# VH-VL binders against q09220: the designs that were tried, part 1

No score or structure here was measured in a lab: all are predicted.

Target 1, 207 residues: q09220
Amino acid sequence: AVVTPSIENHKMENASVTISKVPISHRPRGFTAGSDSKKLAVQRFKLLISDFLSDAQLSKSIDVAAVGMHKGKSMDDILDDVYTRLRRTLSTKQISELAKAQKGLVEDLDEKSAKLVKARVKRMIVYSFDPAAEQIHKYATRPSMAFALIAETINERFVGSVKDLIRDVLTPKEYDIFRKHYHPHIFKLDNIGNNTEAVRTTTHETF
Structure headers, positions and changes below count from the first letter of each chain, unless a header shows other numbers; antibody chains aren't numbered by Kabat.
ipSAE, averaged over its two directions, is called F for ESMFold2-Fast, E for ESMFold2 and O for OpenDDE. V2 adds 0.75 times the mean of E and O to 0.25 times the DockQ between the complexes of E and O.
[cut] marks letters that were taken out.

## First folded at step 1 (VH-VL)

Design b02 (framework fv_burosumab)
Fold by ESMFold2-Fast, scan of step 1:
Structure b02 (fold): chain C 207 residues (1-207), chain A 123 residues (1-123), chain B 106 residues (1-106)
Amino acid sequence: as target 1 above (207 residues)
Amino acid sequence: QVQLVQSGAEVKKPGASVKVSCKASGYTFTSYYMHWVRQAPGQGLEWMGIINPSGGSTSYAQKFQGRVTMTRDTSTSTVYMELSSLRSEDTAVYYCARESYDILTGYYPLDYWGQGTMVTVSS
Amino acid sequence: AIQLTQSPSSLSASVGDRVTITCRASQGISSALAWYQQKPGKAPKLLIYDASSLESGVPSRFSGSGSGTDFTLTISSLQPEDFATYYCQQFNSYPTFGPGTKVDIK
């Protein structure tokens, strides 16, 4: 089970599915550095993760991310750039709030704070450039898996079983709800010959 | 190679409980749902329930609700099916079977099956 | 619960024959139907899923068709290894299996 999160952003071992047939128009693109896209990203960040960063810090984080995306940097490199910039501006209060989110006292507070900030920023970046990611987040219990799921379904970089990623985070009932709400084109392999008419009923999964 | 290996045959008295195991190998255990299906001698297949090995959530057929419990152990990649208050009509071969799901096609067939475990309930 | 019926309950056929088995659902199940082959003393083997999709490694003489409530499994040219019992299964809701069709040698 622990092996699944460790292969985020990488090809899954024994995976059988590539997302090469997903329409190019639905694959992830770097978002524009324009004011409207930035405002939307700030709003999504506030809705989907805790409000531990100030509006100014959120705004700056999105600026750094947008620059990295336009330059074609990997998500890991973008997250490192964002964290490096934020590290200088985190207040004692913000560090204390992050520490309170963890159980027990630890000596390596900086490492744990870095992990929390990176996880939250990762969610912000993913949800900012993919509107469909907001819907997936509602049903995913693990934010890191939500990112892996979105990257796998619409990004040529990843190869692997979409079903494996989804089943790792969603119950059968949650999966049924997700399937009904997500954009159909992102999950279509082929408009001809593939039978997409098969649908689970809620009763089957709730008993 | 994907394999599902079940525990050996059991003989039980009416009123007892039986717990059958199914050990998975050759794939990521927590990524696929597992079903339990039984077959009485000379009869057809009967669905009992499903378990999500990732979270442990279960759904059971109405006929078995209150008598069946499905569990898993992620450290050993094993699912279990426990049936209580056994009756002679529970004599059957019990199968575990992996559910295949492809989000792109939407199908849910049972693609790999265990070899089966014979449970005999006799006085 | 969705009930499945199969026709015929049994049949006798010779090698090379075309065999057709029908499965009917008590209510609409879209294409959410699979076909399985079971030989004596063995676990079932998946043949067809999503009504008409052939499982990898299954011979092309097997085919499935249908949607809604009426489904058919066809074996275009029966081989010695095909003598078995065949089951349909729906997965549109609470899973259920048909009663099976036994294909015997003539």
Scores: ipSAE 0.000, ipTM 0.421, lowest interface PAE 18.3, mean pLDDT 65

Design b03 (framework fv_burosumab)
Fold by ESMFold2-Fast, scan of step 1:
Structure b03 (fold): chain C 207 residues (1-207), chain A 122 residues (1-122), chain B 106 residues (1-106)
Amino acid sequence: as target 1 above (207 residues)
Amino acid sequence: QVQLVQSGAEVKKPGASVKVSCKASGYTFTSYYMHWVRQAPGQGLEWMGIINPSGGSTSYAQKFQGRVTMTRDTSTSTVYMELSSLRSEDTAVYYCAREGIYDSSGYLFDYWGQGTMVTVSS
Amino acid sequence: AIQLTQSPSSLSASVGDRVTITCRASQGISSYLAWYQQKPGKAPKLLIYDASSLESGVPSRFSGSGSGTDFTLTISSLQPEDFATYYCQQFNSYPTFGPGTKVDIK
């Protein structure tokens, strides 16, 4: 029996709450080939995130991530799976761009390129599976701020440092913008009993 | 050019553990998943699990959960499969198999090791 | 788990014969099916992936067809090197294999 996992449930590991106790209806849905949800996720991601991956690679990344979530894998395991699949399809041009971004690291290039690709894919996963993403997008006038708010909302439920997660998914320039305009009360994901539900802490201001 | 070379045959007593190795060559080791599949004498093929050689993450078939451990060593391009608490029904040829790259991106095995015979007898 | 059945379990054929092997899935698996050839004492070899796509280096006399729950492997003109056991495999979920079809000499 494999239950659809929720990225929001990673934070609950220390509380003795298992992913299987969260109703399927409250978990992110997987993507199937040709689904409208998949096409929408690719379009939304292209508006918000780096474009060095092709549409086909982004769609494949969503498929691999969805399968990993259905199998109950951790975020780190899902990122490993996605990177391994993407690495096989990276063009010479894409590899060159990754190498260019990591100047002076020729010896450790594969490890550094893995970290960069994983960071970008993590943004895609966060954006695709955040139940609040659609609503945040309506209120944030800057794509970087929308992404920072989505990451902040999801990180509320993750084990670990908010700073570490946000720095992992934002560029240094985006992080600088985020820290100047951080709004911790925009959105919050909460666990009520054994149900996980998106709970919005609404503000009266628009970004 | 692609080769998967496995360790030699093993004979074990019930309750023992066995660790089989699979050395890869002829391709970028960390760019392909590796799977383990076994075959009891005169029987069909049974999937055991998968390892991502890049990060070391694993996923196992429910039947083997708690008894199997898959690991890898990137410096030697080698994957390992350790099966504990051996029983007579674990007597089988154990194969490592590389997951190929295809449009479907499914669990499809394009290259296989030669197999390692593990015999469990009292 | 998705169960696969193959028919026949074994068959006898002569060089030049047309051989047909079927595989049936307990649930719909779209086109997520592969065929492997295994010779005695050897590892399996991938022949067909995605139900009908021929693997590189595999002779054109091999072909696959089907979708959903019913699949077929055909060898149009059997050669001496084709005497082997053939397995279907689904990958719509964690992989499962059929029980195999042994192709023997008449």
Scores: ipSAE 0.000, ipTM 0.450, lowest interface PAE 17.8, mean pLDDT 68

Design b09 (framework fv_burosumab)
Fold by ESMFold2-Fast, scan of step 1:
Structure b09 (fold): chain C 207 residues (1-207), chain A 123 residues (1-123), chain B 106 residues (1-106)
Amino acid sequence: as target 1 above (207 residues)
Amino acid sequence: QVQLVQSGAEVKKPGASVKVSCKASGYTFTSYYMHWVRQAPGQGLEWMGIINPSGGSTSYAQKFQGRVTMTRDTSTSTVYMELSSLRSEDTAVYYCARSEDYVWGSYPHFDYWGQGTMVTVSS
Amino acid sequence: AIQLTQSPSSLSASVGDRVTITCRASQGISSYLAWYQQKPGKAPKLLIYDASSLESGVPSRFSGSGSGTDFTLTISSLQPEDFATYYCQQFNSYPTFGPGTKVDIK
């Protein structure tokens, strides 16, 4: 949940076993009220994302992230739109849960958050193919830089919180394309906080 | 089914170069990272580096920096690892191994491996 | 670089035994640890990732646990096909592997 770091969320989500499921309309009777509510939310979310893709003049082989990047939108903008549409279809309790996950993001600035930021920076150095990433570690211990990196790390944790919903509604091919075109935000030294313009051209290929 | 098929065994003299290939099939080639890992006879596993097949960007372990070059050909879904200035200590089985990218999956653990290519370096 | 050690380096056990292999990291790696099985002449095969997640198709007798610096792979009821060397691998930094634990089955 909210207390789980972004890196841990990504790991746990990848740990999920993808199995073929019966279509929502054919799922067994006997689900709890909460499960039935979730089933309805997923069904409505699928309709909303289909409408979004249609309204965006997308073909069935084009993913949401690719269209957003093509039109100059960030991954965060696309996910914010998806989250906004979800707020129209989810119960008050589910909306509260997601809002808490999102709004809990910037408030923890203690030593534990600094540790998570350092871990994220270390991983970016190890797995980044962008030579500039090597420079980020020089500033990770500076308070202002730590805050900016915390904000970036928190944004990725929010992305993780909706990724399972996206994964459930996309076809395997659409999900592969969506995953390929996701841009993990890399903090740049001349930018304070999240600057989509500065990182727009950065892809996971250069990390 | 996902498969990684590597080129055959090589025997080289010290100072030569070797280029090993790994052909991927059964998945979207550009959606996963590819790594190279080697294993000397009777020894453990040693990571050499990573390539992103989509853009061709690479990152190498410090020990191999300056001697290793990783490339790919998207038209044949093949990655290559070239190791130069070979010495006897480079005698090993060389594996390619696939990982999910760090944003969507676990950070690099290797879900599929090639069968390995034995490279023997001797005078 | 993060160093991994495994204990024991080798063991022999009977079919049906519970086998435990330990992996220790020189510094904290959270849960960024995987376990592989390697049979003679073959490539390694992923068993466990993220310290405790069972890879698809791997028998349920295999389980992983631990976090931080201390990790364990358990085989609850050893079978003849489990003859192999088992390696842990961290991916919190540059990937490194443990030295391996050889499991001999009679």
Scores: ipSAE 0.000, ipTM 0.441, lowest interface PAE 15.1, mean pLDDT 64

Design m02 (framework fv_masavibart)
Fold by ESMFold2-Fast, scan of step 1:
Structure m02 (fold): chain C 207 residues (1-207), chain A 124 residues (1-124), chain B 110 residues (1-110)
Amino acid sequence: as target 1 above (207 residues)
Amino acid sequence: QVQLVESGGGVVQPGRSLRLSCAASGFTFSSYGMHWVRQAPGKGLEWVAVISYDGSNKYYADSVKGRFTISRDNSKNTLYLQMNSLRTEDTAVYYCARDEGLYSSGWYDAFDIWGQGTLVTVSS
Amino acid sequence: QSALTQPASVSGSPGQSITISCTGTSSDVGGYNYVSWYQQHPGKAPKLMIYDVSNRPSGVSNRFSGSKSGNTASLTISGLQSEDEADYYCSSYTSSSTLVFGGGTKLTVL
């Protein structure tokens, strides 16, 4: 009866962002810091952002991003590296979907698509790195970088359906707390992440 | 068999130019970042330059910045080093080397495959 | 002068273990886990022995091991053999996004 947006990892093979129906038993009813409902909201939001690329494109992007983060590159340099690799593998459909996210206005498509792809890839990279997941061995020694990038994405303003999904899942008060919580800590993570055990760093990951 | 073969070395006078080539075979050249490393006779190794797998990113050692240009032609599986305004201290064996990381932007620090080197002598 | 400090020479007997140090700063060896070691025989190109501080490429003997403590990385060769006699170079990524080598260490197997 009730339709609530949800997202699924297996949809990464599709060239577009997918929103799926979710059972009411999995929907957050209300949120407090550290609750299971809060964790579910973060997971749903993360998948929505990451569901744009094919598995092969996502894997290549993660590899390029992993090298850059492991070497201590800035987010902008990492995005340039990933975009450089992906730009020739993106389909017309993927480019069109990015253009639609900005209301599909026809202008300089190459310049506009580059900007949209970089913004999309930023969100994909940040939310693809789960601090608890043993996905990339080389990141085990730098979990604070993954957490800092996730916190940065959480602090960003979202437009369209992404913003609407957050508003549907979180109360306005909870969304305000959500944004404020991560902003003061982002610079602190750079000081404690290097040479810090994964278990210690992930303890600082709170919604 | 994975192989890198340098060519273009020789004797050249100070202030002149020389272009080195490195021919790659036995692997997908377009998937790897490439480096130039030099070694002066009887001395240690010195990193010279790096180029990303697609040629979009290039970085140089301060000692050669503004004088040397790294480039690649992925259709020919060939790496190049254009050396301008040569100095006597540029005298060295020049090695091309493959970055060990697949789709590396040139930021990996390990060189898993090396050429045999080509000698450049800058003398008057 | 080299950016990273290595001893000029080290020696050992067959079957012995030896260690070669590579000392930098917090802006290279101490700041990153991207230390590599290379073996060079006279007249030959260098060969990668260790990458990312302690990882061995396929085909490199387990007699070679790498470690790091603070600003110093170390290469240890156990069960020394005559063919180990060579020059050894360390290298590190830097905060300036460049690569630097150590001065090299000549290993003599007595």
Scores: ipSAE 0.000, ipTM 0.430, lowest interface PAE 19.6, mean pLDDT 65

Design m03 (framework fv_masavibart; at its last look DockQ between E and O 0.03; V2 from the best seeds 0.00; counts 0 for: pae E 13.8 > 2, placed apart)
Fold by OpenDDE, look of step 2:
Structure m03 (fold): chain C 207 residues (1-207), chain A 122 residues (1-122), chain B 110 residues (1-110)
Amino acid sequence: as target 1 above (207 residues)
Amino acid sequence: QVQLVESGGGVVQPGRSLRLSCAASGFTFSSYAMHWVRQAPGKGLEWVAVISYDGSNKYYADSVKGRFTISRDNSKNTLYLQMNSLRTEDTAVYYCAKEFPYDILTGGFDYWGQGTLVTVSS
Amino acid sequence: QSALTQPASVSGSPGQSITISCTGTSSDVGGYNYVSWYQQHPGKAPKLMIYDVSNRPSGVSNRFSGSKSGNTASLTISGLQSEDEADYYCSSYTSSSTLVFGGGTKLTVL
């Protein structure tokens, strides 16, 4: 009686991470005095996500994103567009820093695993911005509105959620390695001291 | 206090050119889109043009497209409207208006100038 | 550009409530929430009364309210007062990256 070992297909239960759709405020919070929405988006990006890029680089990146979202492009395509544009404007120093980060990631994981980690991170970013992009495409028919919605989307809660998602889709080891090489200057992955109060959205007194 | 002061209006013949200016104060001029709106005597408001905070984007009403040019000098806190090939139907009070706290057109104005009269007559 | 459609005139007695309609298309009022209302007294510049369909700027009386249903935005003035006598204009963003105004409504307080 050849006992055929029942290969228990451990169905990896795809833990459907019910990513609670962070309610995206579809409207800019009250009129902020003295700062345009794009500048606010740049500031919030630098504060909460990364200060690796210059204001000019971020401004243009947000332009590309806003236009892409408005046109209904996929977030994946938008990110690729942003990257394509951005890489042409990077300084030698910035390129060197990114190269070091990549090298370190590959050294600690391997080329294949590093690629997979980066892909998973990108997917989480895409997933997180998809609702905002859809909303912008549907209701924000002008660049200014797109900028406003982008600025509003980039907040502590949202960024925290994205970080959590990234953490959840990576192993602890992968996450630590990623965080190690893509240090806070490139990606602010650590919640340490993110004083969102620094982006004082002064509400316009008249509205 | 926010102030917008239009100037450059006057009487001109059809086919001539005129340049309007709007001096802005009391706010960070370079952070806001600016508009021109006109009103013919005894008529309603007509949107004319908009320029983004940095001048990178401009839009015009069909009625003035190809003839009018909106521009700005942020170093001088001044908005301009170059009007070429003027027509009798361009006769109006021209208002400069500040948009809401956005860099590009959003559809509303929180502050208006008192306007400058342009009369195009033979 | 086709103007938004407003009634030419409306009237009411002091203390009454009146509504001014602003009708557009799916490419302007119907499609977006970028509707503003302006009050203009004779010989004066327009004053913003409502923005984004229903929001009041600081300093504007709570007697003024805005709403939208389908392709029609509405300005309601409650407790009508003599000082409310003015021309009222709606505006909306268009799909062509332009703005359009309504034809204006003359409000008379009887």
Scores: ipSAE 0.000, ipTM 0.526, lowest interface PAE 12.6, mean pLDDT 81
Fold by ESMFold2, look of step 2:
Structure m03 (fold): chain C 207 residues (1-207), chain A 122 residues (1-122), chain B 110 residues (1-110)
Amino acid sequence: as target 1 above (207 residues)
Amino acid sequence: QVQLVESGGGVVQPGRSLRLSCAASGFTFSSYAMHWVRQAPGKGLEWVAVISYDGSNKYYADSVKGRFTISRDNSKNTLYLQMNSLRTEDTAVYYCAKEFPYDILTGGFDYWGQGTLVTVSS
Amino acid sequence: QSALTQPASVSGSPGQSITISCTGTSSDVGGYNYVSWYQQHPGKAPKLMIYDVSNRPSGVSNRFSGSKSGNTASLTISGLQSEDEADYYCSSYTSSSTLVFGGGTKLTVL
């Protein structure tokens, strides 16, 4: 069984990734944090996480995240809590698929590079959610109020931005290898159905 | 101190309905998933249903699916079980139980009510 | 919905250790680490003894321990005491996001 390292937390040495987040204004008073908001969040996560996780697994993961955000825990700790608890709910088939993906990543890169790739992906997820977590902690009076704020954060633009950041934080080689082993059965990494040309995004000037 | 008190049990004929209530106190009710568990006289425990802390997710045992509805009113700290189309096989003591720890991904049931007896007999 | 398999009864003498098994499938005990154990004395509600396979809630004696191997979870009671005489139930989270209990084990202290 393979898990994303959560205690091995590294600052990205060359990460200049800027995340544009659409500001969302919320009023907790009179706002309903019901099942509709969580169901919407689950649906939106499926744009990033294919059908690999069940709706029940996603719903429980969102609950863990909402509680952590409400309590003001760091996103690193929240993500670690989610992974720890989610792993306990994975089926043997899901565990096997993750192990296969991890083995392939290590074989194609090496152990050190595979760890760095996964750490950088985790860092982008953390960075993407930090502003929303701050707003949830400040404005949500109960954990259940956090679901609407999470659902507002996880819109189609946000999901697209996360996918773009994952691509940008990895070298083209690293991204191709990560995609080879994780897309589309674990992560849905492409959402560009009308793009006919394969291009690599890089900071380097010269071909 | 944590307290769970069930009510609404009684003797009913098959095909009738009952609504059970569970009054909760001594903890932040709206932060926990809640369960119903039943035990037929002289028999073992059978899980019946769960509802998430905000009511957004509900799951049922196959034996009651389509007949029972779990619900909660977080403003009244109360858990409910609406039992329709009751059968003699539904005869049991019904417990409400609090999920532990705080989140809905872990643990078991750290606090249980005293139970309320439902008897379904012709 | 299938019950988890437990022995109908187990017995031991004071001071001994005993183990109660709880066997499920890869869709419950084998697939998840959400196994709990409950003690129930006659006429009383169950009491949580172990959660998450091996964790004890506050106030539960360290004589109680839990473990899992494959599709089988185990509750071990060391230093058996007369007060341990009760019915014991395991439960597990399932792949359908439901819970299932074992059939129960009557522990007799000789």
Scores: ipSAE 0.000, ipTM 0.467, lowest interface PAE 13.8, mean pLDDT 79
Fold by ESMFold2-Fast, scan of step 1:
Structure m03 (fold): chain C 207 residues (1-207), chain A 122 residues (1-122), chain B 110 residues (1-110)
Amino acid sequence: as target 1 above (207 residues)
Amino acid sequence: QVQLVESGGGVVQPGRSLRLSCAASGFTFSSYAMHWVRQAPGKGLEWVAVISYDGSNKYYADSVKGRFTISRDNSKNTLYLQMNSLRTEDTAVYYCAKEFPYDILTGGFDYWGQGTLVTVSS
Amino acid sequence: QSALTQPASVSGSPGQSITISCTGTSSDVGGYNYVSWYQQHPGKAPKLMIYDVSNRPSGVSNRFSGSKSGNTASLTISGLQSEDEADYYCSSYTSSSTLVFGGGTKLTVL
């Protein structure tokens, strides 16, 4: 069996509900249907998966309880604090302030926990310098919200299905890790493809 | 013990409808994609349709698209195939099959039912 | 008409090795590592022998092995036994998000 961190299950759990809480006016509009949307979907999926695979790889040698409850704070609480500070800094695009915010949030963590948080923050900072991804970070207050919004951006604008992304990006071993971390609702991210009657699969009516 | 039991087959006239059922036991039915595969008497295997674990994604072979509908009831551990506008070339033994190892609608089938015969006679 | 090409029949003697080919295109066998092989005895449901090109399910003899080169997947059976006499089918995922089977190969052990 593979040890699966609970924090990854939390990120995937009920992504549709998390997405539905973001106002339509705040959803990314930076994508064009067609070849550009597919290229962006591949890039976004690689970044999302790198974040989760990095977590899983680091977690193999880490005390999961220590990571989750360091200094009496859960990992979700620590990451939420990081993203809250990051959003404030992103409005001015001050890179030096981003570095300071990250440093302050991880300075009291043990070395392994700090590496895990830094890896996640690094990927999220990269997202923040893409115009479409910046809007996601602007309105997501939690890592699970950021993941869900990026996934919805892929789903809304991507012409192919999530399984095509899984096939193109992940090895079978990496897919096994992804499936275990992202709960049974992985199919909720699937776009039914290049169908003119079903171009958008996200239901805005659930706001 | 994993068991899949098909039912609902029989003799039917062209243009009519028939509904097949597959009762699953011995595994967590709601966690796996399920498929229908058919085999005409004395002929080879032909994939018919797939449904994802939660019923949200469905794919069909071109030969049945628009005529057949796959569905499932996870509370009853049962898979269905609604067959409309039946043709003589739909005559076959119909198997239900459980996907393995990936739940991304691309896998092989680790368990099969014994099959139910559908005969469409003119 | 089948989507994947298999020889109609193959034969061997007990103790020999045989190989069954399954040829498709870059849109199925050549494009993905989702090829499976099934064994079917008369009057019975098919049994999974190989999945994901070369992996054996628990309980399948190591005499069965799978491989792929370009657009052709192969099933090899070593140390042939009389119980191996059956029909063998390959299957592959396609770029259309469907699955297709080969036409089947009848293995005779004489």
Scores: ipSAE 0.005, ipTM 0.471, lowest interface PAE 10.8, mean pLDDT 69
ESMFold2 (binder alone), look of step 2: mean pLDDT 93; pTM 0.951

Design m05 (framework fv_masavibart)
Fold by ESMFold2-Fast, scan of step 1:
Structure m05 (fold): chain C 207 residues (1-207), chain A 120 residues (1-120), chain B 110 residues (1-110)
Amino acid sequence: as target 1 above (207 residues)
Amino acid sequence: QVQLVESGGGVVQPGRSLRLSCAASGFTFSSYGMHWVRQAPGKGLEWVAVISYDGSNKYYADSVKGRFTISRDNSKNTLYLQMNSLRTEDTAVYYCARDMYGDEVLFDYWGQGTLVTVSS
Amino acid sequence: QSALTQPASVSGSPGQSITISCTGTSSDVGGYNYVSWYQQHPGKAPKLMIYDVSNRPSGVSNRFSGSKSGNTASLTISGLQSEDEADYYCSSYTSSSTLVFGGGTKLTVL
């Protein structure tokens, strides 16, 4: 694994992206295209649905969303496209869960939805503390992607405080473990707003 | 190697029933949605029905709603189409096809087809 | 009647480019990015040539390309060859969670 510091300035005519605090190597495909509001919506969608979609279904959802963004569709239309595509392969329970995620995405996260996001963030971070051999692939794929998506969501919504969110979600003991064992290899969260460092992986987290 | 093999076609009188089968091999059948598509002799393609990977969701073309039932048995890697109240206009070659909504591609593999002839 | 409108036939000479149109409404072609194109030779099962408007499956020649503008999708075949003679069908997802096909276009290379 190699750690590379990166901050990229995406200054484009008719684009809302000026600076990202997350390395470009950790961003989903199409993430820097379109408006900041569209990118935030896609990031939140990924975070909310990652628990119950397979990696292939998640990848397809991202691809469908990226195409819609490229064509200038509204977020409601893009999400309808994704929903429509997945409906044929999803169980009734999964469709219900996706609809709940859609409500949170469209209307901004209310208090209830924010608690759901925090619970998922906590699960992803806790899973990263001491990855067992049996779960190495999940550690390599999902936590790294989740950190990238969470960092971008926070940078769009909160000024410079991935570290504060992590502290809010974790107990002091869990945070101490996270800081000592995982911080150097995933993100240097203390540097949010100036530089970020990302772990290079063989699992491509570009979507 | 992905393979889909249809069976159960034949000649049947109007008002009778037939059940078609599609045996799948070379992939994890339980991970894919499946379709039935038909083609009347010398005519174009017509979508008939779809079933989700776990069998919980089913959709039908209006022309077959209430008469046809799609189902699957994931333990046997087999897709079914139960065709009731058959009409002469149901005469067609019936294809089963794989739908890779989780894996990005629609109808990426088709079976060879099985002919259903509905005649007096 | 087919839900999507295709020309009944199209023709071209070897080496030329031809385009086949597929016109629907905002409830199918215009509303979704799920347009697929299929090639069918006589007596054979259809073969997927294009999916999701413009994507090619592995093994399909780059002479085949797809596009969409408004309610009309198009399949373009460049460097036309005799083996391209076949029936071509477009399909689209609909707002009713069903699929519809076009009436088909017979391509003749002469």
Scores: ipSAE 0.000, ipTM 0.412, lowest interface PAE 18.8, mean pLDDT 64

